# Designs tried in a protein design chat: VHH binders against UV-B-induced protein At3g17800, chloroplastic. Part 20

Target 1, 346 residues: UV-B-induced protein At3g17800, chloroplastic, of Arabidopsis thaliana (Mouse-ear cress) (q9lvj0)
Amino acid sequence: ASSASNDASSGSSPKPIAPLQLQSPAGQFLSQILVSHPHLVPAAVEQQLEQLQTDRDSQGQNKDSASVPGTDIVLYRRIAELKENERRRTLEEILYALVVQKFMEANVSLVPSVSPSSDPSGRVDTWPTKVEKLERLHSPEMYEMIHNHLALILGSRMGDLNSVAQISKLRVGQVYAASVMYGYFLKRVDQRFQLEKTMKILPGGSDESKTSVEQAEGTATYQAAVSSHPEVGAFAGGVSAKGFGSEIKPSRLRSYVMSFDAETLQRYATIRSREAVGIIEKHTEALFGKPEIVITPEGTVDSSKDEQIKISFGGMKRLVLEAVTFGSFLWDVESHVDARYHFVLN
Below, E stands for the ipSAE of ESMFold2; O stands for the ipSAE of ESMFold2 at other seeds; V2 stands for 0.75 times the mean of E and O plus 0.25 times the DockQ between their complexes.

## First folded at step 10 (VHH; framework vhh_gefurulimab)

Design s04 (from r02 with T105Y; at its last look DockQ between E and O 0.45; V2 from the best seeds 0.00; counts 0 for: grease 25.8 > 24.2)
Fold by ESMFold2 at other seeds, look of step 10:
Structure s04 (fold): chain B 346 residues (1-346), chain A 119 residues (1-119)
Amino acid sequence: as target 1 above (346 residues)
Amino acid sequence: EVQLVESGGGLVKPGGSLRLSCAASGFTFSDYAARWFRQAPGKEREFVSGITSGGSTTYADSVKGRFTISRDNAKNSLYLQMNSLRAEDTAVYYCATYRLGYLSYYDHWGQGTLVTVSS
């Protein structure tokens, strides 16, 4: 409310650190800390979670009252509903702030709202095209799945990133949101995969065929090194089936995912909390605007008023990698917060 | 609490008029598209008219020129002006809202209001 808070920096207002503006008091506070003192965000979040827990405990006591003297029971229930909605919004914004913090720690700037550009080509993608930081944030097995995802989206244009496509802005937003969900799913599955791989290696280190094959390969390498130089053994053993019509090899993570039954796969493919779904929706809307589509009487989608945009394939790749990374971070952040303030239904 | 409450139904003679209202509460009505449906005795529920959050309107062929949908976002209200009523318009009329997001579909339905057109 003071002029000092509005003009304290004296300079131009800085560009937003994320496309979604936080509206709750806690969210606005965390947004300021993210810019000024990002190392304090974990402590500030912990304080906010403690306050949410206290508020939830206090509401439980008021709910048990049979009647409150002088208070309309219907009005009291409406007030309790408003407080619960405020707690949910606050929690949602805490989760978002933590995701933004993880991008800042990785030194990756989030893409700003997609808007018209003065670029001579008419492209909307003004963001940096360097993606190495994003690519390095994921396990090798997860990244292989991400690469396949990119290949499906970009097709043969994976190698022609400077070319420009005219595409529906709505469709780009849909791809972004789906890619966030995919990143969430991949991180969830990858964490289980890495844990099971480590446990199988440590406790059962002899009986599985894959473990036996790995040990046999290691033993052969050791035997080659002891008997002869490893370089000579590797070159001499370089004859492979590669000279005959080779098949692309599925990734280890893809094979692991394919081992799930349909019920398990469906469970892992869903977002666990309404707060996480809300974040994906609001973040995507902040980037691409609210979709304006109608359902026809036949039940089909009519998007005839959809805006067309020009975007390079490199710009699209950057968006998809950010979306997958956002989903991956959201999984971690959701799990972290749930351990401290239980909100995920089980 | 999320609610859609219809009103304005009743008995009307053929050729008469009625104005249906639907009051929305517990959600941000202005973000939603809204529609009227009807269900005649022994028939399936059918689309009558729709209006987007931006105000674009659609009508079933059977009601074009006779019915007019409108909304007042300041009052969180949806309206259906029904003129030149026929016996075939006898049905329970439902107010419904929906919003399509990138990942989600939300809809809400009212309980309905009865419109009877008879001599």
Scores: ipSAE 0.415, ipTM 0.634, lowest interface PAE 1.5, mean pLDDT 77
Fold by ESMFold2, look of step 10:
Structure s04 (fold): chain B 346 residues (1-346), chain A 119 residues (1-119)
Amino acid sequence: as target 1 above (346 residues)
Amino acid sequence: EVQLVESGGGLVKPGGSLRLSCAASGFTFSDYAARWFRQAPGKEREFVSGITSGGSTTYADSVKGRFTISRDNAKNSLYLQMNSLRAEDTAVYYCATYRLGYLSYYDHWGQGTLVTVSS
């Protein structure tokens, strides 16, 4: 429920460009520009970031004045907390708007909020199963890792995408969010990998060290980065799928990731900013709803009563590819914004 | 800073009533489910009552019909109305909140407030 100004539209209501509706003044402004003048979004974002910087500078000056005797420190702390929350909301929505713009530039529509379907089959996945545009958005090495991720999630059914499964909506949302995190991670490491490849192609330099065949031990750490959320694993079966007709191929990027020490891998497996975590949560909630839980008489949390949905394996593949792409774009967008308005601490 | 501050504990006679409050600050309380726990001397902490963000309530069998949990999201507050108190209700009562997200599980705990029921 947006402000009443949105209700003044005449004619048919257009479909929303993204499942998450932006609420801040900056977010609503950017949403309008995304629809009406998408080529102006970069300039509009720069203006919003300049305003955030100005507000930060003046906030520092007001903080100095709050050290004057007679200031109500409890009220000042409350006001500063509210301003910080507003800043975070604004920054999250700037990041989200930029990710949406990247999807628009790629001519890829985001999947709409998952709702009860009137489709005769009861299937919720009405979105197209063609994924060629999504697949082309990633380097070949990154796509090999994405393919392995899909094989882990879909198992042997990667070859039968018309099959339909009934699965908890919560589980689909968890797989989606974990796939966003994975795409973020992959883009981060792929950027480093591509730079190192470029440096090794210098004229008069061919001293690339041959890697040992004994570098497979990092697979468990890579699986941990994929499984930072406990539900990122097997989608269709719940048992190991590595040998089931869909082999996880070794790749140059996989070997590169396995070469990281544990501290580096852990750092790269984390989302750099709480703002990025926030938009992953909000975007996923906009798609699948907030997780609904029940408190048992023993005081434990029970989420087993969540909604069940029917989704084809092709529909699930499309969701996972979108999620990975979203995470990949989020890494780029976060880095772009941080360079202009520093907010990343990791 | 995130805080949960319990209040309303004290000494009360058997059969009496007491109302516990828990004031939340530093986070959006309305997004969280909330629970009351208690721990008697020498006992493990036990569940008393819970309320979801949507208002659905749950009670331990030992307090059902005597205790009522409620929340006031406008005041960022959780309450436990305790009626027909018994000696076995003597414990430190803890307020706790939690929220399930797709990426993480968030929880907060208070420091507790002592309730003593004695004749």
Scores: ipSAE 0.432, ipTM 0.678, lowest interface PAE 1.4, mean pLDDT 78
ESMFold2 (binder alone), look of step 10: mean pLDDT 86; pTM 0.870

Design s05 (from r02 with S30D S53T; at its last look DockQ between E and O 0.73; V2 from the best seeds 0.73)
Fold by ESMFold2 at other seeds, look of step 10:
Structure s05 (fold): chain B 346 residues (1-346), chain A 119 residues (1-119)
Amino acid sequence: as target 1 above (346 residues)
Amino acid sequence: EVQLVESGGGLVKPGGSLRLSCAASGFTFDDYAARWFRQAPGKEREFVSGITTGGSTTYADSVKGRFTISRDNAKNSLYLQMNSLRAEDTAVYYCATYRLGYLSTYDHWGQGTLVTVSS
């Protein structure tokens, strides 16, 4: 019951659960369920997937009737194409709703669309700087890879998260999308790694234990070497190089990935479905706006004026961690849905 | 499946008119810029005209004032109205779409439709 009208108005502010607004009838329905009755989302999704299957099966029956003399083959083909397109959009939005549900279950709010800020600093990153919950959503081995990814993006400023940079909004969106793809890849390889790791622990694997120790020692030696950087020790005024090496755990997932041949790496780095690619693009566009282009008099395509934004390195870290997590969830959601409504061609 | 299907080509006398159509399917046409190109026998493919998602148009100098590009997003269609046709306009005309995405660029091409300007 809403007995406090002023407080109820404040508590009922229309904040979206995710930056991308779903447009299909199914997507709008799922968006409402995500907010009002999130525990019903799995059942609602199963209903929508069954409807998609029925619609696809009914199209097969209409193909049989289209072979009858006097049937307008051109009209039938156009209607079938429109129905197929509608099913693809519905499927994309079901997948997106399931990714959003995973963020809600993890009690992690998605970053809202980037817009002009009233913040006195002029920064667009009004979202929380605490990222511990995002960091815990991944296996330790996967997180080590994520940390390296962050280090490459943020550089030496990993320890100076309150610093602000002025950077292309287009560039930030590109980093975000690439980080989603990276998270998708990492989840795919991590699942294989965890399965193979578990099989080595099974009884009768003493030879495998020796192999695992040798691999782990090699990784540990690598991490110790990189963590022995003299500048860090000199700046801290007493931190030994040996202390750095012994504190950093090796990245066994990195070693596992490096063991793949080039063909396997290329296959794993590929997004399996057009729907997943569409989700990455639409979600990133919802956050950063659609890139605009100009067609030159020569007929070439050029990007139009690109907006500059101010963002702290902490804000950027939060964006990248969300992006990687989104990609990880997308892998799981894609696999889950494919098992129930087959759409992945790979 | 992404498809661009051109139509409306044919034989026309110099000074005549033709209207080319391009039907798009398998993608959200509204999100794409669209262009017409042409390729005459023994020549390289050249730009004819383009239209952005926002409706801004661009024309090659050789066709400016004679050709008009337009789009109908409700019908997923791109058009090229060609007036005052000349013998040098004889070519296969190609429909192309382009989208700059955050993850990739998306560039699609049709199979072409033949336009012959001859007396």
Scores: ipSAE 0.739, ipTM 0.894, lowest interface PAE 0.7, mean pLDDT 80
Fold by ESMFold2, look of step 12:
Structure s05 (fold): chain B 346 residues (1-346), chain A 119 residues (1-119)
Amino acid sequence: as target 1 above (346 residues)
Amino acid sequence: EVQLVESGGGLVKPGGSLRLSCAASGFTFDDYAARWFRQAPGKEREFVSGITTGGSTTYADSVKGRFTISRDNAKNSLYLQMNSLRAEDTAVYYCATYRLGYLSTYDHWGQGTLVTVSS
C-alpha cells in the first residue's frame, strides 16, 4: 500500500540526515539548522552552550538559596532534578548534532536505520559500499589499526566483499557499538602519538628508524613478559621472527599503545562522559532497534528473539568504518564542547 | 543520580492488602524492564514479578493470582498490588530495572521496603 502513494521519480518521503531523532528544543533547532543552514551550526551550538551555562548557574544559585523550611525543600529538589536531566539530554543532543555535522562536512552520509528490505534478496545494506572517503579521514597509522580491526571482524572475506552473510541483528549492533568505542580510543591515542611524533619524542625516534627501533621495543616488551625466567628471555632475545622476513608486523601505533602502563591504558579506554556513552547507545539503537527481552518464570532476563539479517561483507565493512569514524568524531566533539561547557568527569 | 525508591511497606494482618510503589529517577524508565524481588530473613533474594517495556507480565508461582504488577511510565513508577497476604510474604521487597544495551547491560536496584505480615 505504501508503494501506491509514491511517484515513479521518488519514494514516499525524504530520508532523515541521521538515524537518531533529536527531541529537545535545542536538538530540534539544531536539526533544522543542519538541513537549512549547516554553516551556522557552530554558532548555533555556541548559543545553546551559553544558554546551558546560564541555566546551570541559575540552578546552582537556586539550590543554594532554597533554605525555606517545610514543603518547598522537597519541591525544589524535584524541580532541580528535572532541570538537571533536561540539561543532560540537551547536551547529548548538541554532541550528536556536532558529530552529524562532521559527517556532513566530510560528505559522508550516515547509514539509515536498518530495516527489512522489500528487495527479494532480503539484504539490508542499501547504502553504498564505496568507502574511500571514510578511509581517508584517518591518519595512516590510525588506519593501520582500523584495518586490523576489520580483518578480525571480517576474517578472510576482506577480499570477498560481495559475499552475503546471515547474521544476528543484535550481534551486528554490538559490533557497531564496540567499533564506535574503538574509534574513540584510537583517536584519543592517535592525537597523542601524532603530537609526540612531530616533536620526535616517541620511543624509537623517526620513521626511518622504525624497523630497528621496533625490534628493540619488541625485545624490551618480550623481556618484561619473561622477566621471571632469564633462560627464556635469553632464548627469545635471540630471535626476531616478527617484523623480519614476515608479513605479520606490528604497526607503529600498536607499538606505541603497548608502551602504556595498565593505568594509562585503562584511562584511555574509558569513555570520558556519560553523555558520550548515551549517544553511542542511542545512535546504535536508532540503527538496529532496541534489543527485545523476555522475563522468564524464574525471573531471569533473556533476549526474546534472534532476528537474522542478510548483509554483504562490503556492507559490514561500511558499517564498521562508519562506526570507528563516528567514535573518532565523538572524541573531537566531546573535547571541543567540554572546553566551552565543562561536563567531563575525568 | 540514578535512584529507585520503594515505598508502601509496613505491617499488615494475614489476608490483608498492600500496594508497593517504586519511583525511578536519573534514567529513562520507559526503556527498562522492571522487576520486584524479595528477601525473607535467612533466605536468598527471590523473584516476585516482572513487567517488560511492552507491558508483558510474569509472576512467581507463589504469588500468582494474589499480586499484580503494573507500571506508569508518565510517573516513572512501578507498582505491586499485594492481596491475600500471608505470613510467608514477609520480606524486604526490592525494585529492580534492567536494560539490554549494545555496549552493556544496565541494572538498577532499590534499597528495599519491609513488608511484615503477622497477627
Scores: ipSAE 0.744, ipTM 0.890, lowest interface PAE 0.7, mean pLDDT 79
ESMFold2, look of step 10: ipSAE 0.738; ipTM 0.886
ESMFold2 (binder alone), look of step 10: mean pLDDT 85; pTM 0.856
ESMFold2 (binder alone), look of step 12: mean pLDDT 85; pTM 0.857
ESMFold2 at other seeds, look of step 12: ipSAE 0.728; ipTM 0.879

Design s06 (from r02 with S104M; at its last look DockQ between E and O 0.60; V2 from the best seeds 0.00; counts 0 for: grease 25.6 > 24.2, SAP .66804 > .668)
Fold by ESMFold2 at other seeds, look of step 10:
Structure s06 (fold): chain B 346 residues (1-346), chain A 119 residues (1-119)
Amino acid sequence: as target 1 above (346 residues)
Amino acid sequence: EVQLVESGGGLVKPGGSLRLSCAASGFTFSDYAARWFRQAPGKEREFVSGITSGGSTTYADSVKGRFTISRDNAKNSLYLQMNSLRAEDTAVYYCATYRLGYLMTYDHWGQGTLVTVSS
């Protein structure tokens, strides 16, 4: 099924299936399978996870390295560290390949690395702005939260998607990474919400469609008849208590999130594995490049050297929706792989 | 495991030269800015020199013209060539790396190597 999707465009250079190029042998193998036989990726991943598990088990059983003092002890420890780092990178790349595979299953192409385009306007956004596929990948309750997130980012320009802005590339990358984290958080909370809704243990579960302030009162500590609660802790994006009211619609998921204590919110806002954090950083860097810094004569670092780019608001919306979807898929992929190859400490 | 290991310190006569090395492991060194700091006995740690991932260098006034920072990304190594050494250069020298990420900052430090300039 290598011909099921045609992402290559005429007159442009060949492009990869995803902006992050995989370096490990497993990652390179999976990249090839993603292109040639995407339906085989789950089986290929299982094979790679078996190899990874075998390598980890073999490393843990070798106790004889302490029999020779001095250089041999240092050498064995250094080799063990190199193997652990290689296993971690391999695992990251397996997770990334699975996220890419989920985008391919949804028939959604990932945005390519941001670079100057041949377009006469100078805009960097050459990708389609049609987003319906991305929008339907989420539960209705999750999508309401995503819509609020978009409203906060785009502001009054939600309805003016063909307009172009000149904006900091660093800021766009920061918004993208924050949106990935937000999608990860939303999926995590939405899974808990859907389970509790199915078990009918949520406030107003029998009513399901109500969005009234009265239905939300059971989930807030103090609330006059308003649609938002200012005391809930903050994630990047629309979970923060710092929102304005006019572009934010109340939802059952938002009310559910507001019922969490601060410790629970912090736990859910935290990316569970360092591998997932690494994926978010590497993927965002593949899209926007490394943030530029300078070193001052005092020895401090300064990020004020920053590139400006031109992007349409429709292009920005597409980026944010992709980022949220990426984070949502990352939560699912992390959980699936952890069940097979335990690596999550929380 | 992230590590920065300094080496090349030792005893040198005034006017002599010494080259410090810093070996990086457990992270992608080429993505990081790197800096040397030093701390003399009884004094606060001070900046010596830095080099960005793109190769731009910065020096403290006290070492300009005498010290040269360089990096070899293929060997994951940072270097400090120290010429025309003075007694005032006696200190423990620390290697540090810094990267600004989109989610986090990454700041790593070595344990230091002693440089003594004495007759």
Scores: ipSAE 0.687, ipTM 0.887, lowest interface PAE 0.8, mean pLDDT 79
Fold by ESMFold2, look of step 10:
Structure s06 (fold): chain B 346 residues (1-346), chain A 119 residues (1-119)
Amino acid sequence: as target 1 above (346 residues)
Amino acid sequence: EVQLVESGGGLVKPGGSLRLSCAASGFTFSDYAARWFRQAPGKEREFVSGITSGGSTTYADSVKGRFTISRDNAKNSLYLQMNSLRAEDTAVYYCATYRLGYLMTYDHWGQGTLVTVSS
């Protein structure tokens, strides 16, 4: 529903600092501060979180009382639902603003919404392929995992960034969203890994031997789904995915992840909050538009009419690195906000 | 809370008309494609009609020309105008909504409303 509004804003106003336009009063305020006084964003966020806490304390008292005098019970429930939706949107936009701030602090501009190209080659990627800043934002162990992820997506073209692929816009968006989730997961596990390394070193360094269980099959569930998708094969330009394995190198973080039992791995692979999921969906939709669907005469849903786009492998690499970085920042931002305004339920 | 609530079902004679409605709440209805399905006693659920978020309509062959699907996004409502009803149209009619996201598929169903066509 907001896709047409975002498109109109992109076409009629100055280039925004991020593809997703914030709509809540708090979000609009934070987006102004992001441009004018980015160093004040943390203080502004703390004020907004305090207001949310005050509103929740008041709203919780009212929600449980169907006997509030002078209030239509049906109207009261409807108003409470609207206020909860406003709270959720406000919280989502606070999280998004903080992620955008982290990109600004890193001196990395987010890629703009993908639109029909005026470039002579027909390519949609107008953003630079220089990714050094993005690569530096991650621990060495995390970067090794990101490199393996890129090798699975780009395949034989990992070293040829000027080559162009023609691929479904829907599928690029799916790769982007999956890469955001992967970055979120990687940051979560890397953070635990780095802490355990530090604690092991401090107690004497012998705890390296406490690697418990190799769980290669359990670890592969999410990453295998991304790497085996037909769209990934199209990125590589080959018919089969056999060549992808030769670009994946061992890493200490990969070994650490493979030591998790299935319950831990599944828990870590899950986005903790609905608000974070909502941001990933909205941000990806702002970049690639809503997926188009058709209802067939048989009544099934079909996405075969999806738009095709041309994108260089350098452009794809930049998208994937941004997506992973976005997910990594989202994990940190979600944790920071949750510590101040508890909203993570699972 | 996501809800889809159908109404407008009832008893009607062959050749008659009914208008079904489906009220949506708890989500942004205008972002979703919407469909009507029906299930006669002892039979499999079957597609009746659908309308995309962009307004494109699709009909099962058995109802084409007799049924008209429409939506009112301002009222968060889906409608099915059923004309020239036949005994074979007797079923429980279900409202369903569908949205394809990049991370998830959103698929919601109502509880159904009974339509009986008999002499």
Scores: ipSAE 0.676, ipTM 0.874, lowest interface PAE 0.8, mean pLDDT 79
ESMFold2 (binder alone), look of step 10: mean pLDDT 86; pTM 0.866

## First folded at step 12 (VHH)

Design w01 (from s05 with H108E; framework vhh_gefurulimab; at its last look DockQ between E and O 0.39; V2 from the best seeds 0.64)
Fold by ESMFold2, look of step 12:
Structure w01 (fold): chain B 346 residues (1-346), chain A 119 residues (1-119)
Amino acid sequence: as target 1 above (346 residues)
Amino acid sequence: EVQLVESGGGLVKPGGSLRLSCAASGFTFDDYAARWFRQAPGKEREFVSGITTGGSTTYADSVKGRFTISRDNAKNSLYLQMNSLRAEDTAVYYCATYRLGYLSTYDEWGQGTLVTVSS
C-alpha cells in the first residue's frame, strides 16, 4: 500500500497530523513514519527505545568515570543532566507519537490548534467530528462514566448541542486537560474491573458483593480543578448533574471505584510519570496556547490577557470526548513503553 | 530531579556588588517565569525581582536602580546583579520559578543563599 518514491519533506504542510509539533530527532522521524508508512511505526518505536536504552546505559558508565579521582565532577554532572533532559524529551515524543498512531488507527482526526477563524459564525469549532467513533472506543461501563462526565460539564445543554457559548480559551483548555486526566484514570480502573468481572463470572468462584453509589468522589483532583475555574461551570446551564440525579444512572464501574480504600484511590487518581504529565500539558498548549502570566508590583503572579472564544456545546462535547480518549490511549501507551524501557517510578 | 540551587552569596562591604546565580535542573526553564525573594532575620520573605518568559522585569521599590535580574535559558540559569549594596540588603536570597499549566501550577523554590552586607 506504500510507494518507494514517497516525499521525505512532507513536514512543509501547514496542517500536521497532530497539533503538537515534535522537535527531537526521534520525534521528527516518527512523525514522518506516521504519515508515510504507519504500519512501520511499532518497529520504528522499538528501534528508538533500543537507542534510548543504549544511551542511558552509556551514561551509567560515564557517571562511574566522573566518580574517578581527577575528573571535573561539575562538568560531568552538567553533561549528564543535559543528556537526561534530552532522553526525557525523546521519550515524551515517542509516547505522543504512539497516542497519535492510536487515533489514526481508529480513523479519528485530532482537533487542530484553536485559532481565530475566517468562519462567518466566529465559532472556533468548525472542525470535523467523528463522535460515534470516539464513543465506540470504550467499554460500555467506561462509556457510562464518560457520559456522566459530559453531563457534569454540559449540564442542561447535553440535549441541545447547537447552543453557543462565549468562554475563556484558558478555561476550555483546563477542561480539556482535566478530561485527559480523567480518561487516563478511567482506563486504569476499567482494565482492572474488566479483568475481575471476567474471572468472577467463572463457575464456583463468583463474588456476590452488591453496592450501588451515586457519588462524584474518585476524581477529586478533577472536581477541584473545575470548581477553581468558575467559567467552566457556565456550561452546566441552570441545573448541575446532581440536580439531574434521576437522569444519571448508577454504574458498576463507579461502584467499583468507590469500593477502593483511600490509598488505592489516591494512587489510581495520580498520573504515574512526569512524561505523561508533560505530554498532557504540551498537547493542551498546542491546542489552546501557552497561558501567559504577569508578575505584579507586589511580586505575585497573575494571569494576563483572557482571550474569549465562541464554541458550540457540540464542539465542546467533541473536545471532551477526544480528551478522554487521549487519556485512555496514554494509559495504554505509557504501560506498553514502560514494559520495554522502564521509566515509571514504582 | 527537579531542583533550584542558588549560589554567589557571601560577605560584602556596603557599596559593594554581588552577582547571584540560580541553576535550574529537571525541567524546561524556558517555560517558567522566575523571581528572587529574600528573607532577613525576624522578617517575612519579601519579593525582590521577577522576570517573565517574555523577558518583562519587575522590581521591588527598595532595589530599583541597584539590582538587575536576567536569565540565560541556554544555561537554565537566573541571575541577580546586586550593586550599591546596603546593610538593609542582608538576607537569605531565594530563587523561585512559576509556570501556569493547564493541569496545575508548577512552583519551585531553592534553598537560598546568604548575603551579608557588613563593614
Scores: ipSAE 0.718, ipTM 0.869, lowest interface PAE 0.6, mean pLDDT 79
Fold by ESMFold2 at other seeds, look of step 12:
Structure w01 (fold): chain B 346 residues (1-346), chain A 119 residues (1-119)
Amino acid sequence: as target 1 above (346 residues)
Amino acid sequence: EVQLVESGGGLVKPGGSLRLSCAASGFTFDDYAARWFRQAPGKEREFVSGITTGGSTTYADSVKGRFTISRDNAKNSLYLQMNSLRAEDTAVYYCATYRLGYLSTYDEWGQGTLVTVSS
């Protein structure tokens, strides 16, 4: 029910900073800090992660008390499951708070929950535009991939952003969640690409290749040698293979991704943690509502009748850019938290 | 850690009653539709009954009026009240849950509980 707005509160209550409401004690605390003192969120998160670690350590030390047989073994197993569920929820909400904090640092407001009881225009997409900020948050190579993703979704309508369409709210949510997953994937591969790109341009073994200064002097020496020996074209071919430009030529992220074997692509296309998957689902549900299903007389499941919404193509572009950015931030946040409180299994 | 555990199966005489339970753990049961299936020896698994998150119920024609599905989200539990049992109701009964998410579909199955109707 957190996805539905109350019409009675329209225009009389503060806007929420994010569509998903945090429910755990840690999440509610971080929500307060996000609003009042957002610069303190990283420090507050560190304290919460230390608390989770001490709770995990103390839970491990209490393990032997469950050796006692009798009626308490069933209760112990249920208590342990409840504690694990609460730890998982707390961790999910820490990750979410950090993603929200990264949007706040970028001065980008998250889109609010989509409501059909909206303004007089009938469109759901009256949210503020922050498109240029979103576009600049990514490396140039990553943005090329994001632009292609947008073109696939919007098609020829990229130049017709004021156009309005009636589309399925469920389908918009599916595109949003897929775009979050894509942003997560892109950030993961972009980090590897940027690292390998910088390692290829670092001067490993300066004696094997010339710097720009040494290459300039080598060019002068080469020019003198060529004027003396007209048949030194083989030398120019050999040095140009290792010389000025061939090792510096940029690699595109698309080409890099296309070079992966199937096992690597499958691994990179997988969200690493249950907690990250959970956040993507809960955040998207907060925006678009939980999908409803029906059970047919044959016992199969089917999507129920789906709500249609009016949205401009500019509004769609803004949603997709936010989704990709959310996924990109989630990758960084997940990695940051895992380094301090290990929870990622793969 | 994601788990569905059925219970309440047993031997009953024709015309008798049983109540099956399914306990869910490791996920938020409230978000899932739930279904009962059954499989008699040598036959295909068949649908028995289902209940959505909103409480809408569906029954196979062979069990309408005799079986009642219900759920208790506070206890993470699904139930099947089976009345007026017949020999053809003899089967292993399975609990299954399903959620349509934005990233994926999420479904789980239990191990089953045996119901035997004979005299």
Scores: ipSAE 0.733, ipTM 0.879, lowest interface PAE 0.6, mean pLDDT 79
ESMFold2 (binder alone), look of step 12: mean pLDDT 82; pTM 0.826

